# Designs tried in a protein design chat: VH-VL binders against Protein ULTRAPETALA 1 (ULT1). Part 25

Target 1, 237 residues: Protein ULTRAPETALA 1 (ULT1), of Arabidopsis thaliana (Mouse-ear cress) (q8gza8)
Amino acid sequence: MANNEGEMQCGSMLFKQEELQEMSGVNVGGDYVEVMCGCTSHRYGDAVARLRVFPTGDLEITCECTPGCDEDKLTPAAFEKHSGRETARKWKNNVWVIIGGEKVPLSKTVLLKYYNESSKKCSRSNRSQGAKVCHRDEFVGCNDCGKERRFRLRSRDECRLHHNAMGDPNWKCSDFPYDKITCEEEEERGSRKVYRGCTRSPSCKGCTSCVCFGCELCRFSECTCQTCVDFTSNVKA
Below, E stands for the ipSAE of ESMFold2; O stands for the ipSAE of ESMFold2 at other seeds; V2 stands for 0.75 times the mean of E and O plus 0.25 times the DockQ between their complexes.

## First folded at step 10 (VH-VL; framework fv_prolgolimab)

Design s5 (from r2 with heavy chain Y102R; at its last look DockQ between E and O 0.35; V2 from the best seeds 0.55)
Fold by ESMFold2 at other seeds, look of step 10:
Structure s5 (fold): chain C 237 residues (1-237), chain A 121 residues (1-121), chain B 106 residues (1-106)
Amino acid sequence: as target 1 above (237 residues)
Amino acid sequence: QVQLVQSGGGLVQPGGSLRLSCAASGFTFSDYAMYWVRQVPGKGLEWVSSISWSGGSTYYADSVKGRFAISRVNAKNTMYLQMNSLRAEDTAVYYCAKEYYRDSSEAFDIWGQGTLVTVSS
Amino acid sequence: QPVLTQPLSVSVALGQTARITCGGNNIGDYNVHWYQQKPGQAPVLVIYRDSNRPSGIPERFSGSNSGNTATLTISRAQAGDEADYYCQVWDVSTVVFGTGTKLTVL
């Protein structure tokens, strides 16, 4: 059996209640657990936000710094930089949550459980790509309305969801796997679509189709679609 | 050119109060967080307090919380430390310090000359 | 919060290499900064973020940080390097200094 996150998981199965004991702002979503988090700069003060933890190992932070803020999701590293700590580059120890009224760094919490497992999976193939492979975000267009919806490609399961959506000629907004939406939901602003959450890599360029050439995370050798067949054949040659 | 000049130290009895001042020149004071760090003579350095660029956020070591109050007046390029309910263990040389560069690298590049505070009966 | 332990003193012969350690549980997960303090003077920043030198600090000063130990290295030690040395980290929302090391140049 493959060592991945498996089927879609709901947020209530990510952590036992005792693992989240005394954390401030716990909210269980469809496929994530959300908590209050922050980062401190003595120059700018405390930045406060919401951290979402996913079974894929992804971590998403939304800043609540001003009323009516609707900024897109940030990585913990981007949030650290947003908080005025760009050169620190130690987000595991600098991003904190409140447990029992005290600031506790993420590195001393269970919240990194899935992130740490995802990092181990990415590095087991001895690829020289850095600590964690980060595929760029991709978009799938709705057949009914034409609106594009963002897919994160950080885990094998997320890549599979994107692969299946791209292979479905009748894909619609209601088929979006991360949340219940319809065609009435606003499309992400064009200025934010250019941010793909992925650095360019000579060995991994992001996935705009079924599989990523040379990247184990995006491979679905068990899939019989022509794109997967072509990729498997071409990577061996 | 770039300077932090301190004043306000001295001898005070336990339970007394004292206010330290730190006057800045040669840089844009309002761009930086400012810090108080103390040192018992012959001993090591201990962080005491920090204040954000605007004064809107303040931070304190546990040993001084509730007793010390940091403030700044950017129009005067001056930071202050109001020390109340002083104890013998507060006896130290107090330094003000400037955050190193705008990168928030957590280090301190410019320090004041130090001001001795002695708390003794 | 890390406790940063330094040796009380270190001696080095003129022209030789001095190494001053700063020990802390998983200190390699922190950015470590180093200060030099001469008697009667305020500290001077000599290394920031583990291994970077501010302007005016000679290349003889270098730093490293991994595992449980950060190290300040002073090659070709000079008489003027005789001073107290402190490591320092940022911990969540506070500043923590090491215990300090007196470097003596013989």
Scores: ipSAE 0.649, ipTM 0.854, lowest interface PAE 1.4, mean pLDDT 81
Fold by ESMFold2, look of step 10:
Structure s5 (fold): chain C 237 residues (1-237), chain A 121 residues (1-121), chain B 106 residues (1-106)
Amino acid sequence: as target 1 above (237 residues)
Amino acid sequence: QVQLVQSGGGLVQPGGSLRLSCAASGFTFSDYAMYWVRQVPGKGLEWVSSISWSGGSTYYADSVKGRFAISRVNAKNTMYLQMNSLRAEDTAVYYCAKEYYRDSSEAFDIWGQGTLVTVSS
Amino acid sequence: QPVLTQPLSVSVALGQTARITCGGNNIGDYNVHWYQQKPGQAPVLVIYRDSNRPSGIPERFSGSNSGNTATLTISRAQAGDEADYYCQVWDVSTVVFGTGTKLTVL
C-alpha cells in the first residue's frame, strides 16, 4: 500500500491488465497509458488519434498524422471539434476507443477513472470552501525581446505574480518568477500557446482575465492600480 | 427550393436486388453527408446507411451490412442505395435525407418523399 | 446502443400543453432531436440538440433533456399538431430513433 503523493505514478500502475484487455493501440508510458481513439463524423469520416491518460486526471489526444509532436496535444473536447463534431459537445460519448473490434465511447470505459476522480475532488473542495474559479493560463511579454512567458493562475500567489507582471511596463524575461531565465531561453512555440483553463464565455466558471467580477483570487486590495481599485469597488456593491 | 426526389422502388422476390436513387436540387450536394432511413409500414424509423460528402466513408446499420451499398455521384447530385440479397424484413418505405448543417451530421432537415420496397414472393 | 422508449400514444385537448417523452438510460448525456411525421409524409425536424428550433418551427414547440428522459413539449396544441413524433440520438457512429408516439388532438 505505497501511497506517496509526491511521487509520480508509473503508467503500468494506472490500470490493471484486465481493464485494458482487447483495447487497440495500448502503450504504457512512464507516467501515462496511451490508447488508440477516434471520433466519427458522417460528413468527414473517422478521425483517428492517440489518447493519453494521466494519474492527474489530464487527458491528451494527439493526431495520428503528427506522431511524436508535443505541440499537437488536444483536449478531448478540442478533438471532438477537430473531427467535425463542432456542435455536438458530448466528447465523453462521441470520442471512442476500440475494444474487441467494436467502437466503445469513453464514458463506458475505465479510461475516465482518473478524470472522474479529479472532477470529484474539485467538486467536493468547491462545496466545502465555496466555488473555486479555475483561472486560465496567461502570457506576459518581455519588454526587451518580446518573448512571452506562461503564468499559471491557479492560486492566489500565482494570480498575484501575474498581476504584478502585467502592471510592470519594464517586465523582462529575467523577472520570470517560476524559473531563472534570460531572453536567450526559447519561447513556447505558437501551437502550444493555447490558453489553458477557463474559456472566454459568460457561462465559464473560471476567469477570462486577471480581473473577474465575483472571483476572490483576482482581488488585491493592497494594489493601487486602477484595475484593482475598480475591481474591489465593483465587487463590494 | 431544396428538394430530394427518389426513385427505384418496387416489388422484388427474396434474394433479389434493387437500386434506389435520390436526386438533390437547391443546395450544394457535395457539402453534405447523405442518409438512408427506412420505415416498415405501421412501424417506426430505422437508420440504414450514410455516406460522407465525397463518398470516401460509408456507414451501415448491422442489419444491412454486407448486403447494401451506398454510393454517390456528386457531378449528378445523386445518391444511390444498392440493395442485394433482399429479405422479407427489408420491406419498408425508404427515405433519403440530408444532414442538418447546424448539428454536425446528427440530425436531418430535408427528406425525400419515400420509396416503397416490397420483398415477397 | 441506447434503446429509446416512447409512449405509444398521447392525447391532448385543443389549446392545452402536450408532453411527449423519450426514455433511455442516461439519455441526458446525448443530444436529442425530434421529428414530426404526418400520415403519408416524410418526417420534419422540429427540435435539434435537445431544445433548439429549426427556422420555421413555431415557438410553442420546445424540448428538454436530463437524466433518463427527454421531453418534447407542444404548448397551445392545434389540430395540425396531430402526428407521429420520434426522438433520435447519435450513438458513437450510428443513428438511433425512438419507438414513436402518436399525438392525438381532441
Scores: ipSAE 0.636, ipTM 0.857, lowest interface PAE 1.3, mean pLDDT 80
ESMFold2 (binder alone), look of step 10: mean pLDDT 92; pTM 0.939
ESMFold2, look of step 11: ipSAE 0.614; ipTM 0.847
ESMFold2 (binder alone), look of step 11: mean pLDDT 92; pTM 0.938
ESMFold2 at other seeds, look of step 11: ipSAE 0.609; ipTM 0.838

Design s6 (from r2 with heavy chain S57K; at its last look DockQ between E and O 0.55; V2 from the best seeds 0.57)
Fold by ESMFold2 at other seeds, look of step 10:
Structure s6 (fold): chain C 237 residues (1-237), chain A 121 residues (1-121), chain B 106 residues (1-106)
Amino acid sequence: as target 1 above (237 residues)
Amino acid sequence: QVQLVQSGGGLVQPGGSLRLSCAASGFTFSDYAMYWVRQVPGKGLEWVSSISWSGGKTYYADSVKGRFAISRVNAKNTMYLQMNSLRAEDTAVYYCAKEYYYDSSEAFDIWGQGTLVTVSS
Amino acid sequence: QPVLTQPLSVSVALGQTARITCGGNNIGDYNVHWYQQKPGQAPVLVIYRDSNRPSGIPERFSGSNSGNTATLTISRAQAGDEADYYCQVWDVSTVVFGTGTKLTVL
């Protein structure tokens, strides 16, 4: 039942009604819960925004600190910086919500439930867990030297790095995201390339039509290669 | 030389009022939040109040809220603490302090010399 | 507000290492700042954001913060290190100081 890929998780199923009691600005959307949030700087005062919590563990903040604020879709860390807390870097304790009329840091609320679960899944991402996993490692060839470099497809960010590299006609060894390397580095052994995971679809050059963080359909709607299909399937799990 | 020079302390009866001053020099005063921190003789430090760069936002510890008022005049490089309805437990050395980092420091790098306020009948 | 509990006193022999603790529930999730205060003087910032030294503070001052404990470490203790030490955090919209520790250099 957890494998029903057609089921949209409604925002009303993210938290029990009791868990949201007395929170200010609660709005239950199609696939998120939204609340009023803020961050305080003694230099500048309170920055006020709206926090969206997604079942994926993503957190998005739309700043309303000034009437003309153009900041949209910030991470909590970026919102903390935007509020004037640039060097603090402790957003879980510095970003607050209003519960019962009082400022309460995110770390003392249930709102981090899915964020924390997402972090735990990444930390425990080994094959023995029986959970859905990202696509196996893939290789991207350097445009300058022809050597192939191994990409890991274990997380959304790693899959994004791979798809971006596949779509870059000028990709080079120096663009390798996991370490600073040059074309002088030894190529991956042939026996290690057998773990590629999808050798039947060499036609995928990456998805250049759109890249939407948090909107999986929009990102991959026109790409049918096995690499993109595997990524979409793994991200949904 | 960055410094904060305080004045305005003294002896006052319970229920009385007093105004502390903190004059700044050696830095751009209007770039920083400013703070009052007090210390009962022989005891620890307690934050009292903070004021934003422009003076438009103020923050108070619960123990002084409604009785104390922080203010600043940036043209004079001076911050003030108006203390009303004083109580014996307000007896302390009062320090003004400057935030350490321009953008988001939570710490205080420059402190005034301290001003003793004694509330006693 | 959180309570930041420090030992009332700590003693260290000249030239040895002193460790002053600041205890609080999940204090590792906060930035911890440390101040030195000598008798009759204003506090002096010695460590900010857990482990950074302001300019002019000797390298023998260091700090750490994890779990429920932040620690100020003073290596090669000198007579001039004898002072009161306070930890401090930012808590949501307020400033909280620790209870203070008197360091005695023997």
Scores: ipSAE 0.587, ipTM 0.833, lowest interface PAE 1.7, mean pLDDT 78
Fold by ESMFold2, look of step 10:
Structure s6 (fold): chain C 237 residues (1-237), chain A 121 residues (1-121), chain B 106 residues (1-106)
Amino acid sequence: as target 1 above (237 residues)
Amino acid sequence: QVQLVQSGGGLVQPGGSLRLSCAASGFTFSDYAMYWVRQVPGKGLEWVSSISWSGGKTYYADSVKGRFAISRVNAKNTMYLQMNSLRAEDTAVYYCAKEYYYDSSEAFDIWGQGTLVTVSS
Amino acid sequence: QPVLTQPLSVSVALGQTARITCGGNNIGDYNVHWYQQKPGQAPVLVIYRDSNRPSGIPERFSGSNSGNTATLTISRAQAGDEADYYCQVWDVSTVVFGTGTKLTVL
């Protein structure tokens, strides 16, 4: 049926049109949404910049306070400090965007949705010291020799590599994505295989299942294998 | 010895104008943002206006925007508040204040003695 | 325009601990500053950034801030502590003061 609203022009479906309504400087890219943002110091005035919001939860700010600024990819905290608010350390409330002509802090906008989701999925552990612990390592066996090869599942791309390898009945050591290896390479010792990159306790906040039963980070709706279809339809395999 | 000494103030009719002065000493005036804060006698504090270190940026509360103009002359270590189109609700004691350098311009460590402005017929 | 609500008055017995609250939605996400104002005088900064004392402010003044409430605490209250107290935050690009609390030392 005909689309009466041609408002969406290329790029991401990170936010609904109504969620970005009245925001100044909105630019939708292929994998991000960009908006005008700023930070105010009564000492120095307003620092104006462009904020990019990514589905990964990353936030990037390109400062426009000085033409040709070399640091064109700042975190929000670094931007707050750059604007002259170095002791405040409250960037969620001090970095603003313009909505309906008014300065609105990031904390009162939908723009932190993916940042907040990324922060919630990770928990502190002895190994993680503030870093994300999303998935444990998994192993895939070679169809030819039976040797198992370790896959890291720390990012969406790495989760995709593991998913694809598990779905390939002809997967071989030569298909290993991290290094060029063959079946001649030594298999990791069994005593080392128990170390999977996260605490095995029930208190571990990272995903402890394989990609096809995992969280939304591991969801590959474009995949047609039965496991992904079952996962996407929210049924158990 | 850090000081802010205020002058100006007095009685004016509604619709009239008045200029307040705030003279600074004992610190490098041109390094700091400066502020005006007012207080209706017997009432609480209300931020009025702020000015950047150079005078290039100014900020106003909605209640005074378009009627008041903050300015500074760094060579004289003095800040001013030009108050136009005065209303009865502008009656207050007006304080000038210096930002607390160590707190990213959020707090105020040095205040002037206050100047009474009365707007009445 | 956020509203920082303070009680109109607080009374404390000499030598006891006074607590003055400053309420606001998610005020724990702000840096909260506190001022003391005695009759006929300009305000004096007594706490900045939630819990820090400027030079010259006695140790019996302390502050905390979490959730929806910031609190100024004055231990071993003295007659000289009788004053009005205001909380203050920075909100995006503006300065906001609390409604003020009159502290009476009995």
Scores: ipSAE 0.581, ipTM 0.827, lowest interface PAE 1.8, mean pLDDT 80
ESMFold2 (binder alone), look of step 10: mean pLDDT 92; pTM 0.939

## First folded at step 11 (VH-VL; framework fv_prolgolimab)

Design t1 (at its last look DockQ between E and O 0.63; V2 from the best seeds 0.00; counts 0 for: pae E 2.6 > 2)
Fold by ESMFold2 at other seeds, look of step 11:
Structure t1 (fold): chain C 237 residues (1-237), chain A 119 residues (1-119), chain B 106 residues (1-106)
Amino acid sequence: as target 1 above (237 residues)
Amino acid sequence: QVQLVQSGGGLVQPGGSLRLSCAASGFTFSDYAMYWVRQVPGKGLEWVSSISWSGGSTYYADSVKGRFAISRVNAKNTMYLQMNSLRAEDTAVYYCAKEGYDSEAFDIWGQGTLVTVSS
Amino acid sequence: QPVLTQPLSVSVALGQTARITCGGNNIGDYNVHWYQQKPGQAPVLVIYRDSNRPSGIPERFSGSNSGNTATLTISRAQAGDEADYYCQVWDVSTVVFGTGTKLTVL
């Protein structure tokens, strides 16, 4: 196994056996480690779910709120909000796992190892652009009916379609690029709005807003809007 | 006027039982988690127990687990703390408190009820 | 779990600025709440989620939280500010209060 790629290739290599000792719900998958997790609201009670840890630093949570749909994955921050702690915004200390029968916050576990490595500036340059981290899908609202339509941000061209739609003050359902639709089409369910993609990672500063700066997928140096012009004039961009 | 009015304190022998009450007014009681916090005279604050909006979930400090039981009756706007197998170290002023807007801070407190456990 | 250490006492002259600290390992990763308690009275919330002031609390009360220290700041201290002050966090499923600070206004 290559030193760099070998550490990222399969779930059994992500953590040593002793690092997962006494942890509840451990399942080692092909490219992830999965554990039981939860978040506590004294108002609403415990929300319980499954956390998947990937060598890329991605963290995915699946809970019972979307029965039968494996397309609706949550970030830890979204799971914190789902559990009723919307204004807390401290998921590292509020999302827990069970170790030895006790609730232990993620911040005090080895489970954040790869997330923490991916958030460091010196580690960000080692991750392949676009190949290992994808944009989270984004939504654009119709100015006539207010319905939101899903944009896939999997390639530069798809990111450009979203960027152009966000810049159009009169964007309508009929302008949707992936299919011919009208305002008559049913809007995406709220559960589908957490679709997997590039999360709000500290190392990927532009992806969540999909504006003319941040990660390479969102950057459009040829765009003439003032935000893109200002951004591309920066040598670092 | 948002208010929490407490009752049920007093003197009790070790091993005895006592039930504290916290009656709420001026807000929709059934929308909020409720809390018990105690304070040994001259000492700091210590969280004791919490109960969810419906009463479906309860939480306890390690020092009281298995001995104390929190409950609520939303139709009466009242929360209770049943205290069993009392010990000398349970002697304190007991406050009930309401969760705030974001459920993380205690924005309204009762007046406090003294519980004394001594022979 | 986190131990929230506060100084036992702080003194401030009338009209001056008082600062009360709440120390904890990586406390900047928590939302910190502050309570004022006068003798014989129940606590009163004065700051929530690090720096937010409830309605009715004077603007001279402010808060900050970073690294290992959260700070309650009381500008232009008044005699009525003399009280005990407690910081508080939620740690997973439990509530943790600081050790408490007696503020004396001279």
Scores: ipSAE 0.507, ipTM 0.797, lowest interface PAE 2.1, mean pLDDT 79
Fold by ESMFold2, look of step 11:
Structure t1 (fold): chain C 237 residues (1-237), chain A 119 residues (1-119), chain B 106 residues (1-106)
Amino acid sequence: as target 1 above (237 residues)
Amino acid sequence: QVQLVQSGGGLVQPGGSLRLSCAASGFTFSDYAMYWVRQVPGKGLEWVSSISWSGGSTYYADSVKGRFAISRVNAKNTMYLQMNSLRAEDTAVYYCAKEGYDSEAFDIWGQGTLVTVSS
Amino acid sequence: QPVLTQPLSVSVALGQTARITCGGNNIGDYNVHWYQQKPGQAPVLVIYRDSNRPSGIPERFSGSNSGNTATLTISRAQAGDEADYYCQVWDVSTVVFGTGTKLTVL
């Protein structure tokens, strides 16, 4: 039925249906996917809970032995400690989900996709931007002179300008969209080039959730939006 | 001071049964999970089974599930491994081990008990 | 179940440093434990949780774990260090041992 297909499209925004196949306790919310999870202590046995995965990279666990509310939500590390593994501190491999009837650690599942993208953010020394994705500029090389020119990736239109420039094998300094320049202009200093790039995650702060126009050069390498899926499917047909 | 003393090994035919014992002393036995690990002579170590502090939870390697049963009697400071439907590939030295150092490692081991399964 | 691959054998000259590797996909995301086993004896824990020494283990034993490789390091190797060495991880609710390494002190 069409109604059921409409409800399943929310799950497609975070994970493909086949990525969640055979997982126990799957519940697709408006902006999260929830699954059954657990942690094993050979001393105390299994602790069972529910894991919510958010596009922001946040992971929330509500233990079935505690009341479910915002105050009682646990990080995976806190859940590992709560389950009796307080000194293990390796939650990616100690917290499991059930896939096809088997316990599978989070580290071997796609469920860490958004957490892993979030964890590639700024260093710990960046308290003003703590745990947030930093959008940095990208560079495109001139076909004639080899100099690289800085593109801002702060809006949908700016991302499109960069995408179009990367897709142009004849791109030149004169094609630079921000100013009229030539190959005579000095290249950006090398120290500034270390600030290039971003995680390219849909959860990236300062981007629209998906900036994809159905091409092989999709800026979000892990993007699953319908436009990108349609393009790759049609090109590879 | 801390010791695990094993008994109960020997020679059996395929399809036979044996019960291994592991007697503990020098520590509070009922505070710890306990483990069985085996080693084919000249080969590496293989985990067999584990039991929780109270005996309420048990865990088994796939190779022994349904055939082996781990148990403990905390009042006797003793753990057991009941081995049924024995196969030639079960031939090994069987060690009992105590959990320690954050419940993931084995800090104290028994002396080992040889089990030989052959016709 | 993950397979923890160790070299079959490692040789070290007396007084030199031995390094025994334990390879596994993303093993740096596990706590790795190391055991020493001498001929005819039960294993002895020498390193737990990657880099911690139990009481009574000489400081010349150390461990590290990152990426796809955990390493047991034995500095100033002595004749008494000649043994088999096994790494071990906890994988969800099971215990996995490495394939084992025979250390020979020359």
Scores: ipSAE 0.411, ipTM 0.730, lowest interface PAE 2.6, mean pLDDT 78
ESMFold2 (binder alone), look of step 11: mean pLDDT 93; pTM 0.947

